# VHH binders against p19838r805to892, part 6

Target 1, 88 residues: p19838r805to892
Amino acid sequence: QGDMKQLAEDVKLQLYKLLEIPDPDKNWATLAQKLGLGILNNAFRLSPAPSKTLMDNYEVSGGTVRELVEALRQMGYTEAIEVIQAAS
Below, E stands for the ipSAE of ESMFold2; O stands for the ipSAE of OpenDDE; V2 stands for 0.75 times the mean of E and O plus 0.25 times the DockQ between their complexes.

## First folded at step 2 (VHH; framework vhh_8k46_1)

Design k10a (at its last look DockQ between E and O 0.10; V2 from the best seeds 0.00; counts 0 for: pae E 12.2 > 2, unsure alone 63.9 < 65, placed apart)
Fold by OpenDDE, look of step 2:
Order: C-alpha cells, then structure tokens, then sequence
Structure k10a (fold): chain B 88 residues (1-88), chain A 121 residues (1-121)
C-alpha cells in the first residue's frame, strides 16, 4: 500500500512547484514516466496543475514515498529529494 | 501570430559575458512563461532557464546556476538571459521559447530563431 499520505501538504506543494519547471530532465512528465504513469501525460497536461494531478494519481494508485524518491534520484533531481527527506 | 525574436549572441572569451534578449509579440506576454534553451552541434536541445509570466518564479539548469540570470520586462514584451562567467561548453545556438498552454508550467510551444553564442579563447 502507498504511504504518500505521510507527506505533509506543504511538502507536496513544494514538490508540485519543483516538478512544474520546463527542464525536460526534472519535470513532472519525466517523473511520470519513471513512475510508470507516462501514458497519462497527455491527460496530465490538460489539467490546471499537471504536477499535482500526477502526484494525486500516484498517491491514489498506491504509490510509495520510497519509489517516488527513487524515481527522483534517477532523474538526478536532488532538490526534490531533499524536500522529501527534510520532512521525513 | 506569435513571434519571438532573439538577439545578443556573439563571440566571447571564456569568463566573458553576454546578454541575450527575446522580443515577443502576438500574445499577452505577461500571462505566459518564457524560457531559453540551447543546442550545441551534435547534441540535443537542452533547457537553460525559464521565468514565469509574472517574473515571480525563475528556473535554471544545474549547469548554468549561479552564472546565468533570466529576467523579463513585461512592459517591453522582452525576456533576457544574462550570461556571466561563460565557458566553452556554453557554446551553442540559443533559442527563446514561449509557453502559451501551461502558464508558468512545463512545455514550451513556440520558438524563435536561434542566436549563436560562441565561447572560445
């Protein structure tokens, strides 16, 4: 089962912002691919907040903080990892 | 029609500075994010920097953090890229882009013509 509910809302908000950058190596679209949700990217793009929509779907699908961190690590997104780790 | 006109490229020595400008027209400039990308010969286009419509948020690739500064003047419909401490690896064609679909978020849809930046001793 997922444990994304363990992340505080302010932490999630920080992640949303970090994932909304246009860097193709560090954006929500790349993260979605790493998490196996890339097929939904076109749908995410149509939402007002793609990063939030991604994260919400990830949570609902039973995603874990550990897998999220691993995906971010593969992306080399150390700042995003630090946001999560600082809250843990 | 959306138009982006970049300028300011040129030849500089390592450690030098350049300031790129991109003049935008054909849309409500202040409502949308602007960005800079670059492409070196034989390499893929890479993200350099972006700024939200309001200018409140700026983003930088790790490779340019601390050296490049993106800014915008919404009264002039212009985005700028101040490039300091330039390195040989900064040599590339630089492209200005506008994100009209996602606000300050994510993928850019409109591109201007490139301006060449060459850093060489």
Amino acid sequence: as target 1 above (88 residues)
Amino acid sequence: AVQLQASGGGFVQPGGSLRLSCAASGYTFSSYAMGWFRQAPGKEREFVSAISGSGDYTYYADSVKGRFTISRDNSKNTVYLQMNSLRAEDTATYYCAADLDYGWVSQFDYWGQGTQVTVSS
Scores: ipSAE 0.028, ipTM 0.307, lowest interface PAE 5.0, mean pLDDT 88
Fold by ESMFold2, look of step 2:
Structure k10a (fold): chain B 88 residues (1-88), chain A 121 residues (1-121)
Amino acid sequence: as target 1 above (88 residues)
Amino acid sequence: AVQLQASGGGFVQPGGSLRLSCAASGYTFSSYAMGWFRQAPGKEREFVSAISGSGDYTYYADSVKGRFTISRDNSKNTVYLQMNSLRAEDTATYYCAADLDYGWVSQFDYWGQGTQVTVSS
């Protein structure tokens, strides 16, 4: 079962900002694909906060912080990883 | 069809202010991120600022942080760029853009007509 509730809300807010930058290698849509949630990207895009909607869906689906960090590493998104690791 | 119309450009002295507007139509405005980009003659287009569909998340290029503010009014289908403390290097054609088909390759797929901003003594 997932452990995403262990991330503090301020960490999640920082991640949302980092995932909505104008860089296709480091955006929420690419993260969703790495996490196996890419089929939901149109729903995420239509939400008022795509990064938050993605992260909430991942948490409900039993996602783990370890797998989140691995996906971010596959994207080369070092800043996002550092935000998570500094909170640990 | 999707239409984006940027306006509000003009001539200003260094240190002056302008407010750009971008009126949008042909899509559900509140569902999509909007951005501002600029291009000076002989230079590549560069990112200036972006705002999420809800308006809760904003982003700025380093060269404009603290001087420019992006905002949106979803009841008017309009995004704004308040530009303060303008410098000569801010001279460019400014474009608004929408991310309607946000994908792996490009971030902003639809572009408006530009509005000219000229900052000169």
Scores: ipSAE 0.006, ipTM 0.212, lowest interface PAE 12.2, mean pLDDT 79
ESMFold2 (binder alone), look of step 2: mean pLDDT 77; pTM 0.772

## First folded at step 4 (VHH)

Design a01 (framework vhh_8k46_1)
Fold by ESMFold2-Fast, scan of step 4:
Structure a01 (fold): chain B 88 residues (1-88), chain A 121 residues (1-121)
Amino acid sequence: as target 1 above (88 residues)
Amino acid sequence: AVQLQASGGGFVQPGGSLRLSCAASGFTFSSYAMGWFRQAPGKEREFVSAISGSGDYTYYADSVKGRFTISRDNSKNTVYLQMNSLRAEDTATYYCARKLDYGWVSQFDYWGQGTQVTVSS
């Protein structure tokens, strides 16, 4: 487990960049669905930074680093997991 | 060429209201989401609000929720920002922007000079 607030800002920025690639399986919208926030995807899409908006919402909802890593594992996003775990 | 012309700014006292307009040309307006951004002197540009191409979905920055309303009229190629309960911290130059989508990557594309809003007393 772990508190999302423990992730350094530069780690979060690296994660956001990885989630905004044009890949149907490795993007913020797919992550939102895995985290149970997919119903908000149309609103997140209107944000200037959808990945940041998703993660801010996830933190406010009580989301944990453990669940985030598990969602990324289900997506097969090894690079995103490495960014988080290397910094923790 | 793409053109976005913001207007409707001015001087207003705290608690007052203003309605900004953004007239768009040079692209199929209804196919793009539109947004409003603002920039105060010495500050970074801040996102204010966005509306989908259909007008069915809107998104607001926390600082303006409940006070500002974004809307659009696709027959007039215009997006609006109704600003109520204005505060001194709302003083800024307001810009309208078109949202570009690259599949899952999207960003706002800015055009025009903006319109100045000054809330003072």
Scores: ipSAE 0.006, ipTM 0.374, lowest interface PAE 10.3, mean pLDDT 83

Design a02 (framework vhh_8k46_1)
Fold by ESMFold2-Fast, scan of step 4:
Structure a02 (fold): chain B 88 residues (1-88), chain A 121 residues (1-121)
Amino acid sequence: as target 1 above (88 residues)
Amino acid sequence: AVQLQASGGGFVQPGGSLRLSCAASGFTFSSYAMGWFRQAPGKEREFVSAISGSGDYTYYADSVKGRFTISRDNSKNTVYLQMNSLRAEDTATYYCAKKLDYGWVSQFDYWGQGTQVTVSS
């Protein structure tokens, strides 16, 4: 499981939708904290698409699909993990 | 009711500068992030910049980074956009928007008619 470029755009779009749901423990801000990018959450919130901005920053920083799945597992976000694994 | 009045647009030559203002009313201004969007004729609305309620955090579209500066004065309920090194492609109607923030939801609401910026020689 290499870098984030391995994820197809359709998979990323599905993930963005899941991270924008009203669950405070399963949103993009919680994921950002698990990925070590929580210090940028105030900046991400100002973006018109916080989930996309977070994922773009994660990819540029050398983020991996493996670490993304592990972060989602720590969040208990089974549906998000299934979206990624079904596509891989 | 939420009301946002943008002003400061006009005609300017390439390389010139303009300062846009957005006067806000009907809500607790310092509690909400504010943003600027633009729309050229026949094109989709484009995000330009945003600023947090405190003014401590800002975000810019890649197309305007280094040229535009967003700021706010919470005592005057006003957000500003300083536009430097203007280009023909910056020609658009500029709208100020209040961030609709319910915690997990991050979205902008648009209010008012905007202000026209035309960059031409």
Scores: ipSAE 0.007, ipTM 0.346, lowest interface PAE 9.6, mean pLDDT 83

Design a03 (framework vhh_8k46_1)
Fold by ESMFold2-Fast, scan of step 4:
Structure a03 (fold): chain B 88 residues (1-88), chain A 121 residues (1-121)
Amino acid sequence: as target 1 above (88 residues)
Amino acid sequence: AVQLQASGGGFVQPGGSLRLSCAASGFTFSSYAMGWFRQAPGKEREFVSAISGSGDYTYYADSVKGRFTISRDNSKNTVYLQMNSLRAEDTATYYCAARLDYGWVSQFDYWGQGTQVTVSS
């Protein structure tokens, strides 16, 4: 339940792939910081799929697609925003 | 050179216990996260557990939570996997792995040879 549940699984998988590219600024750890979840980064890093663990945690915490897009915009991650918006 | 030496596997009855060890050399052990993975015949390798370089954080696959405990001794450059309440489904070759514990790094770059665990009556 919530806006994040509206994202198709394929869209989520494409987003995870983008967040796992080894880029110092455009990665899941930077996104976690922007979403207010950076304090959990040491725990996320230990999971076998940090991007998925981050997004699952964000969804359970009541996170929305709107706030996710805003965080990605602050990161300058245009490609990730386009992946989310391509489903409209 | 980086080396990881896994040991402690064997044959055990369902409900039994085993402790696996992985001795590491060739890197600053406390700066590396350590993980255990397993692979059953004809199956993909699956994640079991991981521990941070400091030992302060651990992560477990849902299938082993409450039964397995990962720990490390940085003075001995060794990571352990205590396996309790073993099930037939835990039968696999177990591998230890290491990766630098920093930033966004989540992929394990260094792998040890496997140790076989067989749980059968």
Scores: ipSAE 0.129, ipTM 0.527, lowest interface PAE 3.6, mean pLDDT 87

Design a04 (framework vhh_8k46_1)
Fold by ESMFold2-Fast, scan of step 4:
Structure a04 (fold): chain B 88 residues (1-88), chain A 121 residues (1-121)
Amino acid sequence: as target 1 above (88 residues)
Amino acid sequence: AVQLQASGGGFVQPGGSLRLSCAASGFTFSSYAMGWFRQAPGKEREFVSAISGSGDYTYYADSVKGRFTISRDNSKNTVYLQMNSLRAEDTATYYCAAKSDYGWVSQFDYWGQGTQVTVSS
């Protein structure tokens, strides 16, 4: 559970920065695949802020903080999980 | 060297149309996503639209959806922005930009000279 709208804007900005790193296992495109949105990756890449576009799409689709954290665990992205959990 | 030259701007009445062009050189055009950005006096630069290297995928800012259409001709190394139903709020200098069409990199790396669009009665 957990509503994505509960995450503060500064927490979201920190998450976006972590997802823009040049690590194929820890970027927004890999997260999109884990969240079931990978089919939209070509469109997300065209956005000036792919991480934000991905997260906005995930939120509108009814995505939860719980499922986001689970996806990040599958990626081994402890730092991203810590940013989200510190804000809960 | 990478060169991007935007053109097609001008003066137009509200409700009118303009087609902007951006001629590109110095890189493998079909391997780069192309974007349009705009900046009005005293305001931040804002995203308008982007198109993938293949032309198969497009993305639009909410403010222009249904009015603007982005397209490209890879044989001519040119990206276009068809602007219909123009409003006073569309008045800005329009810039074209390019970024690699590979991976997850979000930043537009190459920018062209702007072309001025003025929508006024």
Scores: ipSAE 0.104, ipTM 0.521, lowest interface PAE 3.9, mean pLDDT 86

Design a05 (framework vhh_8k46_1)
Fold by ESMFold2-Fast, scan of step 4:
Structure a05 (fold): chain B 88 residues (1-88), chain A 121 residues (1-121)
Amino acid sequence: as target 1 above (88 residues)
Amino acid sequence: AVQLQASGGGFVQPGGSLRLSCAASGFTFSSYAMGWFRQAPGKEREFVSAISGSGDYTYYADSVKGRFTISRDNSKNTVYLQMNSLRAEDTATYYCAAKTDYGWVSQFDYWGQGTQVTVSS
């Protein structure tokens, strides 16, 4: 399913930037809901970098690139998917 | 205009304690998350701790977890940082900051003046 550890750091940073925009459908909080981590959103919000905190938690929990891409697809976030795919 | 005023810094020996305060005005305090950041000479500003508008949730940098405690008093529009077991590496100018406590907006938008903490023997 693809190991999150294999995503290059610059790809992760670009993804974090895309998830920090003020868009109700295309942000880290919506992604967290789609990944089943929405119950932690109040804690993620307090982080200076919620997208990174979310992704670090997702990776430690055994999250995969495949499931991340599927969640982004459900959000309609084509640009975020392209950032991940271009780095393969 | 949003104003944040940090105070309570000073000189302390290793192992000592200090309590910092940040007085806020110009916004609905309980609707904002509050954070503490620090900056040592010649280094970038680093995150220390944050607390939600309600006070129900807190977050700490690994370097301060177990030693520092963030709290707030919404009736006084003030956030506090209790610093225990201070170390030389905690020496920095400490800043308080505010951000919206709703939705997905995560960047700290408002910054106050700093207060200097010096830990030395």
Scores: ipSAE 0.080, ipTM 0.490, lowest interface PAE 4.0, mean pLDDT 86

Design a06 (framework vhh_8k46_1)
Fold by ESMFold2-Fast, scan of step 4:
Structure a06 (fold): chain B 88 residues (1-88), chain A 121 residues (1-121)
Amino acid sequence: as target 1 above (88 residues)
Amino acid sequence: AVQLQASGGGFVQPGGSLRLSCAASGFTFSSYAMGWFRQAPGKEREFVSAISGSGDYTYYADSVKGRFTISRDNSKNTVYLQMNSLRAEDTATYYCAAKPDYGWVSQFDYWGQGTQVTVSS
């Protein structure tokens, strides 16, 4: 129930790919801000895979799928929400 | 033109130490994040470590965390990789790379020539 561990690895990989597209409103850095992790963006940017580093950090911090979907909705990222919902 | 020149490689025994340097020119060094990558024969290029333009933030691959230390000297346009407790698995050609240090920019766009590190008994 809303545990990030319930998300299959294939779904996570699709999400990471969507968050790496150069778009000022639909990238991993904007998502990090919406999830309350924006303060770590300077560190996430140094990772070879910022979206994965962000999501791993979110999961370890007790992040939920419900709050992830809510953040993506605030960003207007319909495609990312559909990827997550298709897997549920 | 952007130039990155890695140096300091060589032969060392397991448990030994080595310090790599990367001299940069052709861009505003302090505005760029610097990274170290490595490639062993027959393997894909692997991320090792990165440092922010200011030097305030660093990131390490799990395989090198606690053994390697990245640092930079912006007055010398140089980034360093201090490698301690070297293992045979660290044998690779080491490359330095650069990218703008802002926003959502994650991909390293500038690459230099490598320096060979061989860890063997």
Scores: ipSAE 0.383, ipTM 0.679, lowest interface PAE 1.7, mean pLDDT 88

Design a07 (framework vhh_8k46_1)
Fold by ESMFold2-Fast, scan of step 4:
Structure a07 (fold): chain B 88 residues (1-88), chain A 121 residues (1-121)
Amino acid sequence: as target 1 above (88 residues)
Amino acid sequence: AVQLQASGGGFVQPGGSLRLSCAASGFTFSSYAMGWFRQAPGKEREFVSAISGSGDYTYYADSVKGRFTISRDNSKNTVYLQMNSLRAEDTATYYCAAKEDYGWVSQFDYWGQGTQVTVSS
């Protein structure tokens, strides 16, 4: 639906918090694989803020909110989808 | 050398409470994220809760959300897990673990000896 830049910073921070958990099904590394950015996972892992680094890379590569929500749906991450949808 | 010592486990009835402690040494504690994991016999280790090095961010598994609270005291190099409203399904050996707070990895790097929690009537 929207450009990633349309997401408010507060919404992004909530999403980053949800993606930083060590749950293998509900974390930034799994999301990166679903978004086609898994090859950069070692770089994201070494970042002080992996979720932010992932999302910044996704945005720069032309990623969309629609595709982000679709990836989160494939992961079964309902809470993350709700954060994004509540902000629209 | 890195050392993690978990304690505070025991026997409680359903609805009871326990507080687990994990004393850490051998590293700059405030630079490490700390986590609690549990394992019941014949099951894989399950994530329970984690806290960032600063203490500003906490994470909980859905099964314990609202019942367990993780906290840390960086002046004492200790992380805590306050467990309330305990259920039979919380019965497990609980482990504390540490990883450098510099990005997420699939597994915590350092693990302590476990402490047994048994919830039974």
Scores: ipSAE 0.012, ipTM 0.207, lowest interface PAE 9.0, mean pLDDT 81

Design a08 (framework vhh_8k46_1)
Fold by ESMFold2-Fast, scan of step 4:
Structure a08 (fold): chain B 88 residues (1-88), chain A 121 residues (1-121)
Amino acid sequence: as target 1 above (88 residues)
Amino acid sequence: AVQLQASGGGFVQPGGSLRLSCAASGFTFSSYAMGWFRQAPGKEREFVSAISGSGDYTYYADSVKGRFTISRDNSKNTVYLQMNSLRAEDTATYYCAAKLEYGWVSQFDYWGQGTQVTVSS
């Protein structure tokens, strides 16, 4: 649990890379839906880095690491969870 | 072959306006999001604005929102960037780019030749 700002930049970059894949169950758009930001998906898709835009928006809105991990768990994205948890 | 041809750059005074155009060919234009990026000498390329294939959705970098407007004409395969209230910091080479909207890998895939914008102060 903790503030999104506590995640190191290299951890965020690894997460962005994992979310920029064609798998509909393991991409940034599905994560946005789980985080309650799915209504902005058409705008996020226009960003040159949708995962970064999503995570910046989530952080500004007061999103937590705990809720991020829970959303990734609902997606079955074990690799993304491991990246975050390895950073504590 | 995919081609993107940017034009409309030039010299303007601070507070002035300029309209950039990007003519596209070689792909189904309405199926692609279009974007504008810029690069000043010695700096990283930065995002400016993007518009969906339908034209219904737009996104702007914080540095340009309220001053720049992106639009497109799908009948002419052209995207535009209307730049108002120009500042010295807007001086850069401006590039247009395209990406297929349907993919979840959302980086811009195709890049055009740049057009120079110089805001003289």
Scores: ipSAE 0.013, ipTM 0.359, lowest interface PAE 7.7, mean pLDDT 83

Design a09 (framework vhh_8k46_1)
Fold by ESMFold2-Fast, scan of step 4:
Structure a09 (fold): chain B 88 residues (1-88), chain A 121 residues (1-121)
Amino acid sequence: as target 1 above (88 residues)
Amino acid sequence: AVQLQASGGGFVQPGGSLRLSCAASGFTFSSYAMGWFRQAPGKEREFVSAISGSGDYTYYADSVKGRFTISRDNSKNTVYLQMNSLRAEDTATYYCAAKLDSGWVSQFDYWGQGTQVTVSS
């Protein structure tokens, strides 16, 4: 269950900020690999907002909130999961 | 010290073309992705296009796809923006920017002075 479009814009913006931190293990590129979109990382990194570009692509590809939360759990990114769950 | 010098702006009629240049110094140019951004009066700075350090990958904002082409010459430490089929809404100050071409680096941290592009009849 879950559609990425149901996430409020403020929740998405908070998530993007967390994915843009200077942490080699907890960034948008690692999340992209976990979501099966790592092959597009060369395009995402050239975007001015890689996290937003990744999430827009994930949403268009039919990605779900459930799968996103599971990927974040595998990354150990508790703060990112809390941002999503606080909005539910 | 990192320096980026944008040039090539000017006045052009709708449907015309301009080529912008950005000369870079103070860093290993081929290790940096280069980008073009613009800011119109009363609006926030918006992304236009970017090119990887190698030149193998490019990215364009939807508003300029098919009209603008970004390229670079690493032997001259210069990035270019070829702007075709210009529209009144392309009127803005254009800035070039640089960021380390690394898999997780997201921000363009080095910025040059802008060059003004005015599209008017």
Scores: ipSAE 0.130, ipTM 0.539, lowest interface PAE 3.6, mean pLDDT 87

Design a10 (framework vhh_8k46_1)
Fold by ESMFold2-Fast, scan of step 4:
Structure a10 (fold): chain B 88 residues (1-88), chain A 121 residues (1-121)
Amino acid sequence: as target 1 above (88 residues)
Amino acid sequence: AVQLQASGGGFVQPGGSLRLSCAASGFTFSSYAMGWFRQAPGKEREFVSAISGSGDYTYYADSVKGRFTISRDNSKNTVYLQMNSLRAEDTATYYCAAKLDEGWVSQFDYWGQGTQVTVSS
């Protein structure tokens, strides 16, 4: 059912916390733009957990862990990449 | 002033159904997300479900997906929670909340008393 479903739930929770910061270069809204989901940013903002909603939408859309990591590299978010790499 | 009045709670047996209502006033209802939260005695408040201002987007906690349905009627300034296949673990006071975003950090607000749901045999 896709690459994203292989990420452990605890790893996803750690990632969500890292994306809920006010830094414009390291938040869920910037990640959404990099993943091609920026058009849904107003909907994600309405969620009580925007990062989880973004990742759920990304997974349903067939998103991959590889593309997620590449987007985070473009953002310079080394800590978030390390959290994902710890998934194995 | 923002006011939210939740109603519809009661006693129900496992497997039963209840429909909660939340009447809202004091803000432009259709412009803001509405949500339901619950809190059981001695436990932390938890998110249940949310619906966008337009009604086009809905979100559910994993524990209630497939059993609960959130909806809204913007002409009546009311949000609803249809609860089916109720379990003992659903026993809690249910609160209606509005998400009045004023900046980067978004959160739901709570107003007045909730409505008590008790699922027991």
Scores: ipSAE 0.000, ipTM 0.150, lowest interface PAE 13.8, mean pLDDT 79

Design a11 (framework vhh_8k46_1)
Fold by ESMFold2-Fast, scan of step 4:
Structure a11 (fold): chain B 88 residues (1-88), chain A 121 residues (1-121)
Amino acid sequence: as target 1 above (88 residues)
Amino acid sequence: AVQLQASGGGFVQPGGSLRLSCAASGFTFSSYAMGWFRQAPGKEREFVSAISGSGDYTYYADSVKGRFTISRDNSKNTVYLQMNSLRAEDTATYYCAAKLDTGWVSQFDYWGQGTQVTVSS
């Protein structure tokens, strides 16, 4: 449960900031792998906004908020989970 | 020092074609992704296209997909933008930029000077 389209834009922007950091355990590329989209990482890297491009692809493929939170939990990214969970 | 030199701009009629070039020096070219950005008068800079260091992956803004092609020649330290089916709204100063291919952030770190493209009848 939880349709990705229901996440507010400000929540998404805050998440993108957290994922575009140099930490190899806490970046968009690691999240992409956890979400089954790692094969596209070289293409995402070319985007001016890799986190947004990843999340747009995940949403179009029918990805859920529940699965996103689980992936972040596997990464140990507590701060990112808190951003999403605080937003209803 | 890193240097990027864009060239190939000019005046062209709608439906015409131009090829832009960006000559790079001062870094290991094949280790850097290269991008093209553009800025029209009074507007913010917008992304156009990017190509990975290997040349195996490309990315295009929706506004240019199917019309523009990015390519590179690592033996010549040059990235190209082939622009076909040009429209008035493609009028802008075009900039080339570079970032480490394995970088974690969206930011392009090095920027070249621009080359002006004007599409008018």
Scores: ipSAE 0.159, ipTM 0.541, lowest interface PAE 3.3, mean pLDDT 86

Design a12 (framework vhh_8k46_1)
Fold by ESMFold2-Fast, scan of step 4:
Structure a12 (fold): chain B 88 residues (1-88), chain A 121 residues (1-121)
Amino acid sequence: as target 1 above (88 residues)
Amino acid sequence: AVQLQASGGGFVQPGGSLRLSCAASGFTFSSYAMGWFRQAPGKEREFVSAISGSGDYTYYADSVKGRFTISRDNSKNTVYLQMNSLRAEDTATYYCAAKLDHGWVSQFDYWGQGTQVTVSS
């Protein structure tokens, strides 16, 4: 399993942009549900950067890169997976 | 047409308090999250706080947490920002903004005119 703190900031910024698209299957809110954090979506939406707020919460909760990639795979978000894996 | 009118700014000494108001019209107020942003001269616009359409959830920037309180009155179509323990660095033009409180919507689409807050001794 990979440590979320090892992901470079530019990789995280690219991921955040991909998660902000207006697609019901490819957005931060759907990812939050897949990561078990969906109950916090009402709070995340109020953040000026919901994707960053979600990822910060995921990291603090002990989330791993492996589980993040698996969640993105379940969403069919190949582009997001490529951003993470290309930086590994 | 959507309209947002911020008011309540003024001059205050460090440690003082101000209450800002934002009157909204032209949309179903309770369906929209409301936010406060600020911009100091020569700086980029900075997020301050936001509140959900229901009023049940709030979010604060770290710089204002514990000092500012956001609230809303859906019967009056108004959002408020209570600013306590004001500091010189809080000096800025304050703007209210609205976005649909739904799903993955993160962008504030509607913006009001600003109200100037100056904190100086």
Scores: ipSAE 0.390, ipTM 0.710, lowest interface PAE 1.8, mean pLDDT 90

Design a13 (framework vhh_8k46_1)
Fold by ESMFold2-Fast, scan of step 4:
Structure a13 (fold): chain B 88 residues (1-88), chain A 121 residues (1-121)
Amino acid sequence: as target 1 above (88 residues)
Amino acid sequence: AVQLQASGGGFVQPGGSLRLSCAASGFTFSSYAMGWFRQAPGKEREFVSAISGSGDYTYYADSVKGRFTISRDNSKNTVYLQMNSLRAEDTATYYCAAKLDPGWVSQFDYWGQGTQVTVSS
């Protein structure tokens, strides 16, 4: 699994929806920590779409789909992994 | 009842400055993040900037970063948007909005009436 730019817009939108749930193990803030971006969490929560803001930051930082899927595995977020893998 | 009243819009030439204000009532102001959004004719509403309930953290859209500054005065229940180096593309109706802070839900729940900003020569 390679470049984040390979993910279709609808796949990203589905992922963002899953990351906006009020579950501390399955939300964008925990994912940000796993991706090494947790220091920006106080800024991300102020955006109208923290999940999108996180993923945009991850992409421009050279983040990969492989590392994203691994972070989601560490979170136990099977549904989010399925959304990404079904599109690949 | 929650109320948000935006003001300070008007006509300005490119390169000029304006300061918008949003007066809030009906909720515990310091427990809410405040945001500014805008909508230009024929365009979708877009995010401009937001500030945390404490005022310690801010976030800006790339299109306004370095030109606009958001601030708040919790003693006056007011959030401000200082707009410098205005461009024709900044022409829009500007809205203020509020959401619980810190909140897991990313969407702004409360919206006020807008104030029109027109940048033209």
Scores: ipSAE 0.064, ipTM 0.476, lowest interface PAE 4.4, mean pLDDT 85

